# Miniprotein binders against b1l550, part 137

Target 1, 279 residues: b1l550
Amino acid sequence: MRLPEELLERARDIHSEAPSHRIKLDRVGSFGLKVPVEFKGFLLLAEADVWVSLPEGRRGVDLSRQVEAIYELSNPPKDPFSLCREAAISLLEKLNYADSSGVSIRFDAPLQDGESLKYYGVEISSIASDEIINKIRVEILGMTACPCTAELIRAYKSSEIAATHTQRSLGILEVSTKAEHPDPDKLASIIERAMSSPLRTYTKRPDEGGLVIRSLSNARLAEDVVREMIHLFLEEFGHLPEDTHILAAVRSMESVHMHDIYAERSFSLDEIRKEISSH
Short names: E, the ipSAE of ESMFold2; O, the ipSAE of OpenDDE; V2, 0.75 times the mean of E and O plus 0.25 times the DockQ between their complexes.

## First folded at step 14 (miniprotein)

Design yc3 (at its last look DockQ between E and O 0.01; V2 from the best seeds 0.00; counts 0 for: pae E 18.3 > 1.5, SAP 76.08 > 70, placed apart)
Fold by ESMFold2, look of step 14:
Structure yc3 (fold): chain B 279 residues (1-279), chain A 99 residues (1-99)
Amino acid sequence: as target 1 above (279 residues)
Amino acid sequence: MTEKEKKRLIWKLALKAMELFRKGDYEEALKVAEEAFEIAVELNDPELIAYALYIIGLILMEKGKKEEAKEYFEKAAEVAEKYGLEEEYKLAEELLERL
């Protein structure tokens, strides 16, 4: 109705005013929004954050326009990667005072685990400015086996019998690139292949034996798991732009200990190729 | 040094001890393993203490000092049992059985 519009026109627009302290803000937004997405045939409820930069001359952000940018694009539900990118572009168009915008979307992705499903963590984002930067973080649990204990027993006995301890480990790959987001299933596969063995929802007796033998045969230090993740990543995704940035990490969690083991390496494709070629 | 730095040093020393052990340099391997043990005691970390005792016992056993090795494996098992370190206990017991 016309009365509400007249009232809004008369109301002071606090957000467009200059602030008392002229300080630029990097991220101002709405966090924890629930959005439906369709991922590889699954309808999932994802969690999203939306934000824009705020120049020093503007007191506040138009929060309703931010929420509009993502919700308009989320109905009907669609692929989370397209939603993420398109919403980031829409934010920058709707809030033309911002020099950058960002959208992040978090969900648990299904992964085949023999006869059942398991899930791994995915967080994607798109940051729009004079260019668009796409980021994806994948986290998946696997199993690692300690090579130090296994080597001590093998060296002492000069035997093929191996014994060592195993633990759950969280593998992490994070990729920032100008290209489209890498396939999260491929990133998850890289992480699992770098570990001693995958974790499973359930196993039959023959599969249990295979997991044990694989873990004992593929005992690796956390440092070497990270190195293997990097090697496998370069084989699969070495075609990405040279300024693509990667973080590869492992956190090993021991169920009866108060501490974790952590290893991490971050790099650009340009950096790591120069490093490898210099050796 | 921080607790985290000391734990990293213990792992480096353990790897060095194993390298020396594999090359048959048991005197230097033992010296390095005892250094790792001293740091583990300084940390008062039962898991690392039991692990260091296990390593020392293994080196002594390869030197042919089975009676001394037995004492170290028994001590490792005692520490592991006291603090609920199931994996370290199993390793120490396995070696005691094969001594």
Scores: ipSAE 0.000, ipTM 0.145, lowest interface PAE 18.3, mean pLDDT 78
Fold by OpenDDE base, look of step 14:
Structure yc3 (fold): chain B 279 residues (1-279), chain A 99 residues (1-99)
Amino acid sequence: as target 1 above (279 residues)
Amino acid sequence: MTEKEKKRLIWKLALKAMELFRKGDYEEALKVAEEAFEIAVELNDPELIAYALYIIGLILMEKGKKEEAKEYFEKAAEVAEKYGLEEEYKLAEELLERL
């Protein structure tokens, strides 16, 4: 039932009213929108969050305009990087009372695995104000083999490839930069290369055996994985601005425990370069 | 074909469809996507069915075939509704309102 336009004109704009408490809010928006994106030739249904800041003198945000802003830009579907940036800018233009805006787009990114697909989780974000900050978070599952148990087994029974417990581990790289979003496939590759082995969607018996052998021959602690991720990141992305912020983390779903092992390092490129140069 | 083999085939077809789409070969991409859809129906996987219909609609929309795209979005909405896929249904309805 569409309300008559005349009634809408007479209705108080509740959102434009002064609030009872004059307090600025940092983020107000719609979370869990679904938007189409084009990514590496895939048309994907992504989840999106859109928000703006709310000044102290305004009761609420115009949520409909936020939703319109992202959907106008999502037809035809475009790459999520451009969509994030353009939508963040559009939000500031459409909602002129906001001093900042943000867009986050989440989806499972397809990654070729032989004749099948595997995936990694990606969240692409842009925050607009006087400047644009681009953020990308990549999460991909890999496999780790425990070097400690391997050493115990090796000590007990001399073997070139010692048996050890293996588990799935989630690797995380989050990058915030004033530059363009880093390539998520490269980030995913860094994570996979930092682990004992990648996971496979489909394994034939010989391939499965090879995967396990590779893992056992490249046993790594969660701490090793994080350090390796940082090392590989610096090699690939060391050209980013010095104020670029990185989170490198691993959550190991330990097969011998009911709990997970977690390791992380948060750093700026400037900070980590100083650390490395000091050794 | 086993269920696993069918799923593998769907992914192969999806990869091929996307490659063709990137090359601008929308007709062949659609054909491959339709084949994937048929297999998804055989597997009775409502998520894959709805997704396939949605993708086909998006490809058609990009090709400028708005009327055909509309039909596929309507079908996607119908499947989503039938199987309780609320988010997919909502998206399909929003896209239909914009066409």
Scores: ipSAE 0.000, ipTM 0.135, lowest interface PAE 16.9, mean pLDDT 86
ESMFold2 (binder alone), look of step 14: mean pLDDT 84; pTM 0.817

Design yc4 (at its last look DockQ between E and O 0.00; V2 from the best seeds 0.00; counts 0 for: pae E 14.3 > 1.5, placed apart)
Fold by ESMFold2, look of step 14:
Structure yc4 (fold): chain B 279 residues (1-279), chain A 99 residues (1-99)
Amino acid sequence: as target 1 above (279 residues)
Amino acid sequence: MTEEEKKRLIWKLALKAMELFRKGDYEEALKVAEEAFEIAVELNDPKLIAWALYIIGLILMEKGKKEEAKEYFEKAAEVAEKYGLEEEYKLAEELLERL
């Protein structure tokens, strides 16, 4: 006696109701999902956020369909970049009332360091609408000590090796582009090459290599590290679309000082090229 | 000049080169560092020779001449290895890795 079709129609109507206040929402979704990914032969447990826009005429989002969109694509585990882009597209298809969707995936990426591994932070996202925008942020620890100053002081004043202090520095590259996500290992390499030395080179014997950290040297190294990051980025990724946006930054965390030093520059590729060509 | 006067002159030139380097005057910094190198070679002092080579290499690297800088760091490593200068050898290896 029951009409299954009528019951199905009533169930669909619940989430399509108009709200009391017709206000568009930019991001409505599920945050902190655990998803498996495969990155360069490593199986990692990443953290993901998924969201869609919610138009002014719609009361709620179907959260189970959001979770389905990313989990359907995450089994078996695949590379996080494909998962990120494909999930963003799938969200728009499954929730056709949205005009945009987004997916973010965060993980610690392993990087070969001689006979051992080190790790750096990666967050990628894809935002889909009438186009797709890909964003990647890489954060890696290094050192900004000036070996030249330390060696000069040792040669000039002392036959005894003074205790040395290393300065930990966090290098940051963030890229937003219409192209595919840049390779995070290449971004990490750019950051490490721009810094004075990687942490692993000095942490085995922090008093070796004759490095002495000076506050004035740290300030100048931070600015010059950011400039070098930009130079190296343009060499490796200058082929990206001209409206690609980049942020390059360094935060120096000095162990013997009470404060951090921070330098950053944000730019588009067309902006920085005009700036360089004018000098 | 005595040996001690020459060592003091090398030190003065090295400090001047580093001051010019920090100001971005790389051409004059390189000229001053090359003077220090010539005096270090005249003294036949391996430690001062390695130091002068490091300074020249650092200046060249900042000028974007990475291949030339590599040659200076490699020569500094050779001098350090030949004369048992462990800390200087380690520094040269670290600078080469930066390249």
Scores: ipSAE 0.000, ipTM 0.153, lowest interface PAE 14.3, mean pLDDT 75
Fold by OpenDDE base, look of step 14:
Structure yc4 (fold): chain B 279 residues (1-279), chain A 99 residues (1-99)
Amino acid sequence: as target 1 above (279 residues)
Amino acid sequence: MTEEEKKRLIWKLALKAMELFRKGDYEEALKVAEEAFEIAVELNDPKLIAWALYIIGLILMEKGKKEEAKEYFEKAAEVAEKYGLEEEYKLAEELLERL
């Protein structure tokens, strides 16, 4: 039996057909691609998402062209910031029916921790249309100590450094800007400095004790951490465009509860400046 | 199953794969096409093998796996050439040119 050549021809053109429902889609693409990137002298295998918009008159996207766009730019491996921007632009050029495109690249970023490495999660994105918007999301674990329990113990047993429960907390900074991507290491540093103490990959006993003592002396609520993150962000990145959008958040994995505590603030630089100036 | 029953099954699977492909269900289409390929290999029918490879290649191409698609089209061309299948060979060349 021969498959009719007509079936193959018809199958080839299905993406260019008119859809049954003429509805524009915002994002159509390939998610979970693996692409090599160079970051701070490390060659990393990152996860990537690539997408474009789809007009109402087109049934589907040419997925092969999307994948080609990012892989052509990934050899040789380059920094993920340039890769995101260049790939987003290339997608619009290759898929001329799209009015917008986007690329997102995710990996664990190495961070020096003494003689060892720790890491933070990073997602770098660029969205291209009439303009390019750059987005970066950084997630890093730190440690928080509860000030409430510390005060209770301090009240009961007079101590300069009161015992309290400690937990891991995930700090999140997400920045969307028309400027270049903010430095993810600086964002990670802001998050760590906003917490009671950073985490360490490897600690000797004296160092471990020092971390705990630091956390106890710098006890913070999840709300305190978010506010401190915002404060530190403004000090470091206050030069970004006023329409830059920020999400600052903390998820505290509370050691005394089965659930997490979460706090966040979403804001533009213009908005937060007005808020602070009003006090 | 008889050889004729297997050939009928391959045809049924091929049509099903194309229908799934048309609906955008590429993963299921690929599974069905792979099943058709396995049966074609079992039958040792070079024509059915070539056609199964084309279907798989087309699905992969639409999934954005251009290099894999190319390999399947090249394999189809190889099979077609080896067994003197001129029509199938021309189709493989055409598909490779479109890549």
Scores: ipSAE 0.007, ipTM 0.215, lowest interface PAE 10.9, mean pLDDT 85
ESMFold2 (binder alone), look of step 14: mean pLDDT 82; pTM 0.788

Design yc5 (at its last look DockQ between E and O 0.01; V2 from the best seeds 0.00; counts 0 for: oily stretch 43-61 1.66, pae O 18.2 > 1.5, SAP 72.812 > 70, placed apart)
Fold by ESMFold2, look of step 14:
Structure yc5 (fold): chain B 279 residues (1-279), chain A 99 residues (1-99)
Amino acid sequence: as target 1 above (279 residues)
Amino acid sequence: MTEREKKRLIWKLALKAMELFRKGDYEEALKVAEEAFEIAVELNDPRLIALALYIIGLILMEKGKKEEAKEYFEKAAEVAEKYGLEEEYKLAEELLERL
């Protein structure tokens, strides 16, 4: 008597097993992927992270499907903001056991500097669940005053003191919103403008011996730069949803102090408007 | 040296002290600032005396010697007040508040 059916060998599916400790994980994925993107006419090599949440009852994530989600969308190279959002949506669709997914993309954005280029740092993220939250962080180098030196500059009105004791500082704007990512060039412009003092013509002479300063750029304190960033941000992006969250910060890159100089303010648009209108 | 030449030297020394201070060469910065102070005293220029005292105080503050720095800022305030240097007095008071 012959048995017609052959036994099919069951492949072990280690990722679908229950873990020994049933604990949900917030981010499980592949980090440091290299992806090409097209940004404002430039082909750039960006670095991406992709992840999903992992429920308490599932031991592992399908890593190949995660990588597929972003690589399928990166050929041909396209706008990094579209890639980020679409990949986050694709992850959630492909990995239906997850309740959230995320993609971050980091690149150095070119910026015209006379006849050459300079660069500033950009990191964007899209987090998908029952809604999509878009985050962008822009970092650009500028100059701020050392706090101790700033008062000397004001009291002595010396461009020589200013030239020798301004600090290289990193300006930071970070925005989380349900709207589309803000344009990184506009965020970079806000930071640069906040770090550059307007030219001021002194109407009072500092000494009757006759040194008239028609145009003097004063270095700003990190605290004042942060306040100016917020002011300029509200002018440009005050139309964003009221629950949009912003971080504005300045961090010293090289300092003569024992500790770094850092100033920061986090706020929602609703919060900051109420604060300003109460004055 | 003329008064103008001495003032120029005091400014050169003050800026050198601030540059050394920025580089973390605190002992050399202090020596240069003290030289600027001595010349400012010889010139009897209260504004430059106050500048040198501020710089010495700043260096000491960053070295963690807050009590010594306080003495220099107080002396700068006294010089500024005696000679009617309003902005320099305000600077000294601000620095004392940061201690």
Scores: ipSAE 0.039, ipTM 0.584, lowest interface PAE 6.3, mean pLDDT 79
Fold by OpenDDE base, look of step 14:
Structure yc5 (fold): chain B 279 residues (1-279), chain A 99 residues (1-99)
Amino acid sequence: as target 1 above (279 residues)
Amino acid sequence: MTEREKKRLIWKLALKAMELFRKGDYEEALKVAEEAFEIAVELNDPRLIALALYIIGLILMEKGKKEEAKEYFEKAAEVAEKYGLEEEYKLAEELLERL
């Protein structure tokens, strides 16, 4: 039932009213929207969050305009990077009372795995104000083999390839930069290369055996994985602005424990360069 | 074909569709997506069915075939509703409102 336009004109705009408490809010918006995106030739359904800041003198945001802003830009479907940036800018234009806006788009990114697909989680964000900050978070599962147990088994029974426990580990790289979003496939590759072995969607018996052997021959602690991720990141993305912020993390779903092992390092490129140069 | 083989085929078709789409070959991409849909139906996977219908609709929309796209979104919504896929249903409804 559409309310008559005349009734809508007479209705108080509750959102434009002064609030009872004059307090600025940092983020107000719609979370869990579904938007189509084009990514590497796939049309994907992504989850999107859109928000703006709310000044102290305004009771609420115009949520309908926020939703319109992202959907107008999502037809036809486009790459999520452009969608994030353009939507963030559009939000500021449409909601002129906001001093900042943000868009986050999440989906499972397809990654080729032989004749099949695997995936990694990606969250692409842009925050607009006087400047645009681009953020990307990549999460991909890999496999780790424990070097400690391997050493214990080697000490007990001389073996070139010692048996050890293996587990799935989630690697995380989050990058915030004033530059363009880093390539998520490259970030995913860094994470996979930092682990004992990648995971496979499809394994034949010989391939499965090879995967396990590779893992055992490249046993790494969660701490090793994080350090390796940072090292590989610096090699690939060391050209980014020095104020670029990075989170490198691993969550190891330990097979011998009911709990996970977690390791992380947060740093700026400037900070980590100074740290490495001091050694 | 085993269920595993069918799933493998779906992924092969997805990769092929991706390549074709990247090349701007939307007609062939559509055929591949349709084939993926048929296999999804054979597997009786409602989520894959709804997704395939949605993708087909999006391809058609990109080709400027809004009426045909609408039909596929309606079908996606129907499948989603039938199988209790709330997110997919909501998406299909939102897309239909935009067309």
Scores: ipSAE 0.000, ipTM 0.132, lowest interface PAE 18.2, mean pLDDT 86
ESMFold2 (binder alone), look of step 14: mean pLDDT 86; pTM 0.847

Design yc6 (at its last look DockQ between E and O 0.78; V2 from the best seeds 0.00; counts 0 for: pae E 5.7 > 1.5)
Fold by OpenDDE base, look of step 14:
Structure yc6 (fold): chain B 279 residues (1-279), chain A 99 residues (1-99)
Amino acid sequence: as target 1 above (279 residues)
Amino acid sequence: MTEEEKKRLIWKLALKAMELFRKGDYEEALKVAEEAFEIAVELNDPELIARALYIIGLILMEKGKKEEAKEYFEKAAEVAEKYGLELRYKLAEELLERL
């Protein structure tokens, strides 16, 4: 049922009215939209959030225009990086009362694993105001082996490869920059290389044995993994602007405990360079 | 400048134009948007061209230059139609109806 247009003309625009309390809001938008994106030759259905700021003198946001903005740009499907940036700008153009906008797109990114696929979680965001800030968050599972237990077993029974407990660990890299979004595959690779071993979707017996041996020979604390992630990140992405902000974190799902071990470091490129240069 | 650098510059200029627009500095906003348009033409990117024309139209509309704004919206719509940018065409048409 469409309401007669004549009734719409008589209806007050509630969104344009002055609010009862003149307070600016930072983010108002639609969360959990589904949008198609093209990523590495895959057509993926991603989850998207879109928002704008709301000035103190306006009661509500034109939510329909926000939804239109992202879907207009998503047909035909394009890469999520361009979609984020273009949609963030389009939101400001369509909602001229807003001084800032943002778009976030989340999906599982395919990663080749031999003849099979594994994946990592990715969230790509762009925030537009007087400038554009691009944000990317990558989460990928790997495996860690505990060096402490390995040392205890080595002390008890002399072995070249000491037995130890192994667990799945979630590595996280979040990068916020005024530059273009860093390559998520490179970020995922940094996380995997920082762990004791990668995970495999499919293992044959020889491959499984090799994976475990690799993990045992490269035992790392959660703290070691975070430090290694930072080191590898600086090697690959040290060319980013000095004001680029990074979060490196690991959540280890410890196999001997009911709880997880967590370690993180938040830093800017300028900050971490000063720390390294001081040693 | 690489093509990518030029695209980045267009986006920066677009954002700056909108900032100036929100501040009521329409003359400087127009100048910045025109610069974005020139770069878009150099790139021969119909989407960026149509977008720049649209932004210029918006600025002119707020300046009270409705006739000039109309010309830019018409040009934006023409570019959008020619290159199958249907949604931008509709937006330009909607704005033309408001003028």
Scores: ipSAE 0.025, ipTM 0.412, lowest interface PAE 4.9, mean pLDDT 86
Fold by ESMFold2, look of step 14:
Structure yc6 (fold): chain B 279 residues (1-279), chain A 99 residues (1-99)
Amino acid sequence: as target 1 above (279 residues)
Amino acid sequence: MTEEEKKRLIWKLALKAMELFRKGDYEEALKVAEEAFEIAVELNDPELIARALYIIGLILMEKGKKEEAKEYFEKAAEVAEKYGLELRYKLAEELLERL
């Protein structure tokens, strides 16, 4: 059933009224929208959140206008980074009472894996005010092999290839910068290279054996995986603005424990450079 | 300055113009928006051109210069329609309907 449009002339515009309690709100928006995006030749279904700030003198946000903005920009589908940035800026233009806006877009990114595909998690956001802050979070699974157990087993039985427990570990890189979003494939590559071995969509027995041997040859503590991620990040992205903020983390689903191991470091580029150069 | 660096500058200028606009500093907002427009034309980027025209129109509208604002919204809509920029077209047309 559709109500008559002439009712709009008689109804109050609730959103433009002053509220009973004049309190500014930081984020008012529509969350969990499904939007199409084009990412490196793939058409993907992403999940998006859109929001604006709400000044103390305005009762509500025109929520339908927020939804319109991102859906109109998503037709035809475009790369999620352009969509994110453009939607955030357009929200401030369309809802010009707001002093800030934000858009987050989440999707599973396909990644070439030999003759097959695998995927990793991506969440990007753009926060617009008098400047744009771009944030990207990449999460990808890899394999880690415990060096402590490997050394103990080597001491028990002399062997160049030591046995140890291996497990899936979730690597996380999160970057917040005034520059454009870093390429998520490069972030995913940094995480995988820091692990003992990448995970594969499938392996045949000889390849599976090679994967295990690789992981044992590159046994790493979760702490050292995080340090390696930071090192590799600085090599690839050390040119970003000095106030760029990074979070590097690993959650290791330890196969011999009832619980996970977690390691993380957050830093700005200028902070970490000073730390490294002091040694 | 690379093309991408110029685009980032235009985004920053557009955001600054909207910030000044919200503070009621319309003269400075207009200067900043006009600077963004000049760079957008230099880049020959239709979406950035339409955006800058729209922002200039908004500022002029609040300064009480409705006829000038209408011209800017019409130009923004024309650029947007020519280049298939659906959101830019709808934004400009919405403001024209209010006038």
Scores: ipSAE 0.156, ipTM 0.650, lowest interface PAE 5.7, mean pLDDT 88
ESMFold2 (binder alone), look of step 14: mean pLDDT 82; pTM 0.804

